# Ledger of designs, part 12: VH-VL binders against Large ribosomal subunit protein eL28 (rpl28)

Target 1, 132 residues: Large ribosomal subunit protein eL28 (rpl28), of Dictyostelium discoideum (Social amoeba) (q9gs21)
Amino acid sequence: MSQDLVWSIIKKNNAFLKSSHGLTLSAEPGNLRNKNSLKYSGLARRTTIDVAAVNGKVVVSSKIVKKAAFPAQSKKTTTFSTVNTRKTARFVKTLATQYAPELRAAALGRLHRVQSALRSAKKAAARKAKKN
Key: E = the ipSAE of ESMFold2; O = the ipSAE of OpenDDE; V2 = 0.75 times the mean of E and O plus 0.25 times the DockQ between their complexes.

## First folded at step 4 (VH-VL)

Design C17 (framework fv_ecleralimab)
Fold by ESMFold2-Fast, scan of step 4:
Structure C17 (fold): chain C 132 residues (1-132), chain A 121 residues (1-121), chain B 107 residues (1-107)
Amino acid sequence: as target 1 above (132 residues)
Amino acid sequence: EVQLVESGGGLVKPGGSLRLSCAASGFTFSDAWMHWVRQAPGKGLEWVGHIKSKTDGGTTDYAAPVKGRFTISRDDSKNTLYLQMNSLKTEDTAVYYCARDDYWGFAMDYWGQGTLVTVSS
Amino acid sequence: SYELTQPLSVSVALGQTARITCSGDNIGSKSVHWYQQKPGQAPVLVIYDDSDRPSGIPERFSGSNSGNTATLTISRAQAGDEADYYCQVWDSSSDYVFGGGTKLTVL
């Protein structure tokens, strides 16, 4: 139980993969409460930050969600190895501070949970190997 | 302040080669995706290709007309972007701009002044 | 490959509203960016992600995008708005695609 455990934890922590609701963090940059402008334009969008574990690595994704059917068209991803924990945290902090300050604490918390899940999976794999 | 400065343009014969440089300053170049965009005299903007940051894999993508002939590279220690152009054709005559990707939406938020490449015999 | 179509030219009277369209198949599902280019100068990003303005771009510039058409709107047009305007999207099959450009003339 290592790879399957990590996958299960990833699915639970990245609920956006299984439901359209979920642990994806979102903010509309620069809009403090101008409801009239959004209604007038007929457009409402948000910058989202998502952090997931993929193939033993941390993947940070950001996107502007305009239409659910085509989110990939506005999505950017950055992949980090597990040994770059400080670099990954700094990237997430910078990302949130510039585009979604209100999501900063939540995004860092999400990153911590993902990194913790990967460490747990690694320990389980090492334990299994030692029993052979 | 963000600055991008292209250099290396000039007159080249068809079939020749030329290397363009783009010197970047005022931002963390190593974190940025970078683009080359060209514009033939009196014509519109045409995307040439891009290179991702090292963190995002450092991979390159090219527009169909230049694929196999042009190569994009970067030197993060020198904050410099390169475009190696081989097997040049008269239809490659254009002002070549380097531009920074806006990090998210695949827009180009800062552009250099451009450098002219003329392919003529 | 994916194509964006813009009118070759648009004229607007000083102080009136200019509208420049960018048409593409299901463009409303994509993020549209707009660039202004004055003669002899590099392009300048004036609208990103359909409707957002970079810092320093006047509130007179706005954008919209739905269905098959994106629109750049320039209200209270000024002589200094004379330029070529380009729309641009990213497409998964064609990467970065620019429209052909629209020459805006302020009368």
Scores: ipSAE 0.005, ipTM 0.536, lowest interface PAE 13.8, mean pLDDT 77

Design C18 (framework fv_ecleralimab)
Fold by ESMFold2-Fast, scan of step 4:
Structure C18 (fold): chain C 132 residues (1-132), chain A 121 residues (1-121), chain B 107 residues (1-107)
Amino acid sequence: as target 1 above (132 residues)
Amino acid sequence: EVQLVESGGGLVKPGGSLRLSCAASGFTFSDAWMHWVRQAPGKGLEWVGHIKSKTDGGTTDYAAPVKGRFTISRDDSKNTLYLQMNSLKTEDTAVYYCARDDWGFYYMDVWGQGTLVTVSS
Amino acid sequence: SYELTQPLSVSVALGQTARITCSGDNIGSKSVHWYQQKPGQAPVLVIYDDSDRPSGIPERFSGSNSGNTATLTISRAQAGDEADYYCQVWDSSSDYVFGGGTKLTVL
């Protein structure tokens, strides 16, 4: 049934950067992935999965439109700490496998960058705190 | 101590069969996707196929040149990956590497040392 | 089928910056990974997801990916960087695709 579903990964740069404890992330143009704002499947728009950094945590959101006589829409948000990397990866992996297998790589790649950015921001904040 | 060790390579005649093994240690093998990648003498890397974790359905995918001739399987109780090669051709001559994709990240973070398969009469 | 193109060879002087390119149609929409292979050895992952470094890879290694070209950059090149370098992507139609490899020579 996967042929009638579309997966969209949206890059929310402002939320992503602000979620790093108010620190601006330094990145070369090539370090930021415009592909996170692209639709990887062209023909349907029925399921979305979003991975973002919010207030120092990883937030995975899904919006799934169920096929029914009256279509039902389910929005679900799950929050993870940066130290639960494998648990978060397994969750994203399972979610993607169920709803849009062709975009699993993009979702996991997005998750890795979000987690890495949050860990870098946390380390930078800790270094600043120890100097004072 | 994440380690992958291939074995089973050798000389086979065209049309023959050979089974390769890859012993894994130092990680939760059952959670990983596993790959076979080959490299012909003096040539570049070529993906052969992969097998997903049981949690992800345990399905296999193959590169076009080996599809229908090669079969990938795993034994999670023994932490071992297999490649069954049938109807071997001279162009299958290569070093065969097993490689790990820890969670289905679509890249290979740990590689074995490789095992040489030579298909020649 | 999806194809990645790399130059066959790149030379760099000791201490200078080497750039190895990987070209593919709309490659900027994909995640690019880079492997280093020294003679007689297995490949080693040096860059994943366009620009991230695995633990143990020197900060001299960096990556970028936009439009039709991904680039592996090795600053302050050392003799030990001499190796073959391969780019790799996953494509929904072609599965795992490797570039042809680039031999880096440090002069």
Scores: ipSAE 0.007, ipTM 0.558, lowest interface PAE 11.4, mean pLDDT 78

Design C19 (framework fv_ecleralimab)
Fold by ESMFold2-Fast, scan of step 4:
Structure C19 (fold): chain C 132 residues (1-132), chain A 121 residues (1-121), chain B 107 residues (1-107)
Amino acid sequence: as target 1 above (132 residues)
Amino acid sequence: EVQLVESGGGLVKPGGSLRLSCAASGFTFSDAWMHWVRQAPGKGLEWVGHIKSKTDGGTTDYAAPVKGRFTISRDDSKNTLYLQMNSLKTEDTAVYYCARDDWLGFAMDYWGQGTLVTVSS
Amino acid sequence: SYELTQPLSVSVALGQTARITCSGDNIGSKSVHWYQQKPGQAPVLVIYDDSDRPSGIPERFSGSNSGNTATLTISRAQAGDEADYYCQVWDSSSDYVFGGGTKLTVL
């Protein structure tokens, strides 16, 4: 499956599909409810958890930004097949617990939506292949 | 909408065998991981085993007390889950539930009504 | 193997808040699920992944999980909440593990 096809299916089928970015503690454009739940004033550091679909796989990334001598810490990415749903969910839970416990439920919800969209895209691609 | 209905329970003597069935409806059974969970009279819930969806490998895992004696299988064409119980012991006396696994964290989101298995002389 | 510990019973007065605990080594690193079971009935999932509610479960049910203790909180307790409550996790060595169950009595 192409990245464009996966993105198209994801974008069409879920409210969160417009953005390739996941959840953050820092401010993001959006409605008041989202800002109040995910944004904290006076943060000494920012943490991000990104859950996105890339060419049929789930990509989970984390980033932590500190005020200290190492202002940005390495962004890490891990890729998962949709067939490893429980392993991916456990990884996201562990990651969120370590970096941003307040984003955990939202990150897992995002993961579920991304995985569902990827399974749908895979089915759509298979259907297209049968017609051609 | 989602329904699970167990059947096949009954009275059996130690060393005997029973096969339980769980008829599923209201969801895409072939995509779901399925569990068997039991509850001895007056006791708590105890996991028996599970079977993964065909897409996730179709593999089975079992709790230590039943490993080697119980076998879980599924027939996706009939939307049915099975538990084959061999070499039954008095300790296996319980209500047996089938349950659907969700995909967010190994939770069991829908359960059947249960079927009673009594192992006694 | 991995074990979860729950109190045998908890009492709550009508309209008050009940708290049921589930203790396990480093349980905060695991997803905790909670089930409600009324006499003669099958269990019903009331909380999944520590704090999320399935559709149809009232907002007065909430959960938390950190360190060695997970908690199911039932606010504004109703007579219909009287039941046995079970916590459950998945562990790589023990697979699916249930707590021993807590009987909630609504006085």
Scores: ipSAE 0.005, ipTM 0.530, lowest interface PAE 14.5, mean pLDDT 77

Design C20 (framework fv_ecleralimab)
Fold by ESMFold2-Fast, scan of step 4:
Structure C20 (fold): chain C 132 residues (1-132), chain A 122 residues (1-122), chain B 107 residues (1-107)
Amino acid sequence: as target 1 above (132 residues)
Amino acid sequence: EVQLVESGGGLVKPGGSLRLSCAASGFTFSDAWMHWVRQAPGKGLEWVGHIKSKTDGGTTDYAAPVKGRFTISRDDSKNTLYLQMNSLKTEDTAVYYCARDDWGFSYYFDYWGQGTLVTVSS
Amino acid sequence: SYELTQPLSVSVALGQTARITCSGDNIGSKSVHWYQQKPGQAPVLVIYDDSDRPSGIPERFSGSNSGNTATLTISRAQAGDEADYYCQVWDSSSDYVFGGGTKLTVL
């Protein structure tokens, strides 16, 4: 649709990043003390939370960068149905609160929009199926 | 066990002030959006306002009839929600309930207190 | 401002099915929540997000929401179901909106 065309050409220049899986929310862990370090040093690494609609379901993806003596990364993907809104919201809140508190409000807002859009689409499809 | 206990209700004259409290227990109060909902005698439920969790910005919103007169605040260290009511009118007479949205963004009230009666009369 | 309309009262015979409606413009695009209130008591959430039941609410309670009407259905009505029932939505312009309430009488 028209909104998809506008979305496809917008450049990323803030904490909200567009990805192949939809909108990706990013935060750099802690304060950056050495801004000129090499990318593989971990200073450019981010904890990210991605919320997207895939095949009528809500998919929450995360990349967690742990600050330990030996830095580690883990990526997880969890799929939720559109009818289990509380469970999905609780999951996103817990994830954000533990690893990226600065993304909490944005991630939950994105989740609400994704769930609302999917519910509206499902209701529209159900109404269409009952006609004729 | 989730519990919400309101207190502070009473009789007050028009133009007066009153402060209600709601003591919360059995859940992580700091994560919840807290609401005040009122019910005039023999009438239906009416939303008064809410305060979001600090992680969601700690902002407040109010229903039009109370905007500018009522103030909602919270003390997360005491697990307590407050409603400061100023310039009270006879139409503010109601049972006032505190109610919870446990993590925010539910836009419904999963637990309610027992309510406290506020009577505004001369 | 957004408005929700409920019938003032509904009667149901013991053991039969009660249906309480909540009407609003394009309410099917919103999430509808239902509360039960017995005399002298606080409201209790019985249905959220159109059709989900909170823990502890019996299977007899169910909900639906489409078009301009949401419905709370109470199957196998019991004397203890006699109460006022309120529907509620959130609207971006009106915030939290309640219906006027429906008194359910169990005969």
Scores: ipSAE 0.008, ipTM 0.584, lowest interface PAE 10.3, mean pLDDT 80

Design C21 (from Q0 with light chain N26K I27L S29D S31Y; framework fv_ecleralimab)
Fold by ESMFold2-Fast, scan of step 4:
Structure C21 (fold): chain C 132 residues (1-132), chain A 120 residues (1-120), chain B 107 residues (1-107)
Amino acid sequence: as target 1 above (132 residues)
Amino acid sequence: EVQLVESGGGLVKPGGSLRLSCAASGFTFSDAWMHWVRQAPGKGLEWVGHIKSKTDGGTTDYAAPVKGRFTISRDDSKNTLYLQMNSLKTEDTAVYYCARDDWGFAMDYWGQGTLVTVSS
Amino acid sequence: SYELTQPLSVSVALGQTARITCSGDKLGDKYVHWYQQKPGQAPVLVIYDDSDRPSGIPERFSGSNSGNTATLTISRAQAGDEADYYCQVWDSSSDYVFGGGTKLTVL
């Protein structure tokens, strides 16, 4: 599994979190195929997971839809510092294992990348501040 | 040795208010997520709410029965957790425990509890 | 909201193996924690993450979790094991959920 693939999966999950029809394949411009097709409508659990860097913090987001004919949707976010890495990893692992096991490895890989990027950014900022 | 000691419990009338404290020692309090859990006489354990560590933003979450009435806060300089209880109801009668959640979304250490009785 | 179901009581003979169950929808997808509570005392964590023991908890305590059922197993039961036992999970929709508790009696 590549880092680019992990990032792509997380981006798609984030898009689904914002869409009222995240499970539906709509027609592309100029091509009306796939209208009214439901992606993942047959899955036992319908959830998405996103891991992102926001203002120096790790932000984990999830969207869960109820299994009812008229589903209620909920979007939840949880923020973590870059220093509480074990608890953040447990949160991501638990969330993925419970609702999207197929995304577990990708989500944990994304978390590692986000944490590494935030640490690198802090080091770069510290060096720049000292030189100025 | 990890220690948690609750205080502030007592008898209050319905509609009244009460503030509980939990004094922590033996660990880095500021790094820990902290919980309040209650137990009505002869009944099981019920989660009340939690507060995240300062480094994780210090935000709070509450169980539905207490949301809007109870507020959890912390003072890391005093290693103390608080539960402010407003608009108390008879069904809030319980022993209230504070508990630590280090990393696993489990309560690994608990205080001895403090009894809150809400009656007319 | 998510719910956990435990039997009200379980009896075990001294020296025998006790098994306390905790049931929930797709519970095997969650991490189950177990607490022991003796009369007049605070709960004590005895198993975390389905099967791991905190320092100081005897090897006689073990756990498992698969499908819809988690099990706390207490081998070579002792009189001091008499207590109420609670299972607990974190759920993304319901936050922290406890089972109703099981009273263990050692005969």
Scores: ipSAE 0.195, ipTM 0.690, lowest interface PAE 3.6, mean pLDDT 81

Design C22 (from Q0 with light chain N26A I27L G28P S29K K30Q S31Y D49E D52E; framework fv_ecleralimab; at its last look DockQ between E and O 0.05; V2 from the best seeds 0.00; counts 0 for: pae O 4.7 > 2, placed apart)
Fold by ESMFold2, look of step 5:
Structure C22 (fold): chain C 132 residues (1-132), chain A 120 residues (1-120), chain B 107 residues (1-107)
Amino acid sequence: as target 1 above (132 residues)
Amino acid sequence: EVQLVESGGGLVKPGGSLRLSCAASGFTFSDAWMHWVRQAPGKGLEWVGHIKSKTDGGTTDYAAPVKGRFTISRDDSKNTLYLQMNSLKTEDTAVYYCARDDWGFAMDYWGQGTLVTVSS
Amino acid sequence: SYELTQPLSVSVALGQTARITCSGDALPKQYVHWYQQKPGQAPVLVIYEDSERPSGIPERFSGSNSGNTATLTISRAQAGDEADYYCQVWDSSSDYVFGGGTKLTVL
């Protein structure tokens, strides 16, 4: 199955599943796969960055290539408040620059989408509370 | 090549209505967030509102001065963004720009704008 | 009601360095984006996320965000840099906000 076809299927399915919590972003280690069309697939790549909303906060997760054989133990997770959007964005930028520089813009864009979703969820929750 | 072309501007009396269109090409419109930004004559840029992609919920947000009077919508099959402006006021007189936000952090491409004049 | 403050105008001699400031109390928590607008033209993004340049923007454009002030710096100013410049922010607690704009005059 074509890698572009795999990515198209993953984008469709991941968009539905990830829209409630954020989007998963991944890359293989730098120079070996820099020119490969697989750079955006979390399911087909060894290094991943995930950005999600959990309990009203931003959670950034990464899987390190060195620990890819042990997925449950290779995952690193950092939680950020919504107070300082720039601090969270600088963390994501630094992480992507170190592990997946070709994905840096995409990772920051997905972070912005998660932060905006948290703002929308806060507005919706405030509206429900007033109605009740 | 990314292109955004606004249309539908014109002269309208206070209390009137007008619908603006923004025709998009050169990118996957359905994946982008789209913004309206306005500029009164001789004044600075003012954000009007945006609409998210369908994948991100398709929802809209508006600046306080236009909330309840303006409605942003999109037709992904026609690659077109719309701004329905109702109950227009003289302070709504401006050039209206549409802008793309493909990654959700900056408005990286802008149209040339369409002038809306609200006067009696 | 959050506002970004920019000087109304800045002058720079041809070939010299121009600095345009943008002030706001929430800037330490916000990314700043900068737009150039020439008379009768649409705005053009010149800096995003404090200091990043979009494709096609020359390296002489740079940006910073420190304390309550963001700065757009234009080295080796050219006549073609004469324009209005706007800073813009967003964060998870606010709307999209533009500064009032600064007219750069190249002498």
Scores: ipSAE 0.367, ipTM 0.740, lowest interface PAE 3.1, mean pLDDT 80
Fold by ESMFold2-Fast, scan of step 4:
Structure C22 (fold): chain C 132 residues (1-132), chain A 120 residues (1-120), chain B 107 residues (1-107)
Amino acid sequence: as target 1 above (132 residues)
Amino acid sequence: EVQLVESGGGLVKPGGSLRLSCAASGFTFSDAWMHWVRQAPGKGLEWVGHIKSKTDGGTTDYAAPVKGRFTISRDDSKNTLYLQMNSLKTEDTAVYYCARDDWGFAMDYWGQGTLVTVSS
Amino acid sequence: SYELTQPLSVSVALGQTARITCSGDALPKQYVHWYQQKPGQAPVLVIYEDSERPSGIPERFSGSNSGNTATLTISRAQAGDEADYYCQVWDSSSDYVFGGGTKLTVL
């Protein structure tokens, strides 16, 4: 029911990624900074998009959340490596454009940061593995 | 040059099983998402399902009419895509194409197809 | 399930311009791809992402996606353009969706 903006915790130049929360984007109009998630709780269906780093991969998920009185969720999750960056960007762009066009730029920006952090972490891990 | 060659089609009875193969060459197979698309005689194209690249987790998705009956798999060491078809119905009669999806969620290269006929 | 609608058939005179349409409620927010299928042959991608041509596809093939309608345009139609044409999108809820196909006849 609540529109939450939940950040993934990705520490730049770490040997591994830490993430407790994904970036959650709401299909509600326009306000990515709104943290008072219960103020205008919708009584109608809404869609969210998550972009997160999980176990060295990019995880993109979408879900529809129905009214609070009888909550039901339909969730779809897709995992991508850092190899097919063009395909991952196309997926996120198309998904966001269909579900939440107002959040497309934010979702693509988050994807870029997630991919950059994952590649940085992979390089750091590779460097540590080569030291003897 | 990208090439896809299907095989394994034939006549099968309703309720039977059949496995199709698609031999790929000319590209890095392990990095490509692969599709099965079918076409009933005189009818349009219908997406059957896909399998993601090994690098993207190798998971599968299926069209509703075949979900639970068909299984897509791949053997990257042999550059081969498979379609295992179980509990076949007469409406599964079609030419089955394998197709590559490199990056655009489109089928940029197709095999020539293999005919599956489900009849008594 | 999300559906794409195409006319069953379109006819064009030799040397004239053919227009094949594809309609769907989500089209303005999707990338449309077009395939040509000649009798007894596998489909060939002729337009991708609304308006881009793959290498080897003649310039007389073009595409657009505006309003709830995508259009494949074939200028200076040739006898060899006789084929079935299919539009296709990726939809988050329905995955890969093809239109019903349009038979193009060159008169």
Scores: ipSAE 0.314, ipTM 0.721, lowest interface PAE 2.8, mean pLDDT 81
Fold by OpenDDE, look of step 5:
Structure C22 (fold): chain C 132 residues (1-132), chain A 120 residues (1-120), chain B 107 residues (1-107)
Amino acid sequence: as target 1 above (132 residues)
Amino acid sequence: EVQLVESGGGLVKPGGSLRLSCAASGFTFSDAWMHWVRQAPGKGLEWVGHIKSKTDGGTTDYAAPVKGRFTISRDDSKNTLYLQMNSLKTEDTAVYYCARDDWGFAMDYWGQGTLVTVSS
Amino acid sequence: SYELTQPLSVSVALGQTARITCSGDALPKQYVHWYQQKPGQAPVLVIYEDSERPSGIPERFSGSNSGNTATLTISRAQAGDEADYYCQVWDSSSDYVFGGGTKLTVL
C-alpha cells in the first residue's frame, strides 16, 4: 500500500490525533513535529525517523520500507545514555541525510527538545534529592 | 583546517548600505549553519543572525535590532556567506564576525572579523 | 528579552582556580556554551553543552551547571588565560543570547 493511500485512510481517524485550539496535532511515534500531515506522519510514511526520551536516555529510531509490494520493515534503534548533543546530533544528521533528508531539520529540532527535557528532568530530580 | 575570512567592512554614513562577505574553507560549507555576530567597540558579543543549511531548510533568523534591515544569504557553490546591511545606524558600528555552527547550537569556529563604522 | 548575567570581572592568582558564573532563569532547560576572547582576537569556543571540551582545549577548563547558574572553572590559572569570557545559550524563545562577558585577570 502506498503511503498516500495509507494517509488518506488515517489522516482524519487515528488513535494519536489530538485537538488543541482548533489545530489537529498528532502524538504518533515517528512524528517529529507533532503535525498531522503526510510529511511528518510516522504511520503513513515509508521512511521515518524518530527521536524520543526513554528512561532518561535519548532513543533514535528509523523505519525503512524498501518496496511497497514487500513491506519488510526494517527498524533500527540507537540509544544514547549520555546527553551529548554533538555526538547524537551527528548521528541524527547522518541518519536523516541517508534515509530522509527532508526530515533533517525536524529531527534535529526534536533532538534538541528531547535533550533539553532530559536535562531539565535530571536537574529537577537532583534538586528533589537534595531536599530530602 | 577550518578557516573563515570576513571582508567588506569599512566606513559608511548613516542610512547607507554595506555588504559583508565571509569566505569559508576547510569544511563542507553547505552542511553548516552560519552565523553573524558583532561586537561594538569595548562591548560584548551580540548575535546578529543565522542561516541554516539548505538541507535544514536554508531559513534565516535575525536579532530584533537588525530585523528588516539586514539580510543573510549564502552561496554554497562559492563557500561564501553574506550579510547585506541596509539603513545602517550608528549603533551598528562593530566588528562583525562570521561563525560556523555545524550542530545548530554553538559557534565552534570564528573568523577574525571585519570592522564596520557608521558615522556621519 | 532573555538575559544572561555574568560578573564584570574576576581575578585569580597564578596557579589558582578561577570560577566565572553565568545566571539565567531558563538555564535548566538550556545548554550553556563558553567562549574565550583575548584582546584583539576572535572568540574561541572553550566549553560547549555545559561541560564538554572542544579538541585542543586544556583539561584545566571545565563547565558545570547548578540551578539557574552555569560556572566556567579554570584550574591552575596561567597568564595566558587572561581574557574575556562569554556564556551563550540558545532556545526557540530567546534565540542566541550571550552573557555580558567577564574579564578575567590573572595576578
Scores: ipSAE 0.018, ipTM 0.683, lowest interface PAE 4.7, mean pLDDT 88
ESMFold2 (binder alone), look of step 5: mean pLDDT 92; pTM 0.947

Design C23 (from Q0 with light chain V89A S94T D95Y; framework fv_ecleralimab)
Fold by ESMFold2-Fast, scan of step 4:
Structure C23 (fold): chain C 132 residues (1-132), chain A 120 residues (1-120), chain B 107 residues (1-107)
Amino acid sequence: as target 1 above (132 residues)
Amino acid sequence: EVQLVESGGGLVKPGGSLRLSCAASGFTFSDAWMHWVRQAPGKGLEWVGHIKSKTDGGTTDYAAPVKGRFTISRDDSKNTLYLQMNSLKTEDTAVYYCARDDWGFAMDYWGQGTLVTVSS
Amino acid sequence: SYELTQPLSVSVALGQTARITCSGDNIGSKSVHWYQQKPGQAPVLVIYDDSDRPSGIPERFSGSNSGNTATLTISRAQAGDEADYYCQAWDSSTYYVFGGGTKLTVL
């Protein structure tokens, strides 16, 4: 499968998850920026990193567009379980360091929130199961 | 270099109030999550609470023993973190540290601490 | 309420390997961080994300985390390693949790 097809499925699942009982997460890919001050350059036009919860898993997506004489695009989507929090954090840190250092703090903070929300959801589900 | 300097500690009577400050330098304070951690004399480390960056919602969370009595705030224009302590109890006697969150992973830099003594 | 349990004290002979444990329910699914604190000083981060070392921390310090136990390992122990060691993790119900601390004595 292509990254575009995988992302399309993930976006649909994100919208569903956002509506789930008390777990509210943003479904806006690439909106981890706290400042919208990226200036166009000859080699790099845009870079985005997004972290979202999809079907109880953490999904990290990145997109970089470089344009000088020719357009070049790199799209990547990687899925992690909540059990692999350490690996997910290192992956996000590496992505941000390589492609968007200015987004590093925001991306890692977003990841922590997503992981926190997923753990809370699992705890709520466990409590509900024990009540029944 | 990253530096955190606490101030405002002292002797306070039970039921009193005190405000601690933590002056930060050497990093972009506005992007950082910040913690308060305390340590009673001869005892272990105890997390007090944290505040997220404005970008991440600026929300706060507190440990159960201080919830409702302590308030964490920040002034990004002054690179300063605050801890407002109300309804102080003798068991709040401790050295209070401010610490920087390693973007949600660990507390990578700590101040030297400021002593708060709650006694009559 | 989530709790992390550490032994009160651990002794190690000079040049030998010390192991300090941190026990918690399903702690292997969490990221564990370790701090060193010497008398009268602020804590110093020595291991983050289970096994990573901050710049300036000797290779003698290492960590692991699996199942219900995280471990800080200090190989080739030196007199200067005498300190209190604290583990720390995050939990959705209690947020940031520290272990009770372990006093390491180098004999």
Scores: ipSAE 0.006, ipTM 0.537, lowest interface PAE 13.5, mean pLDDT 77

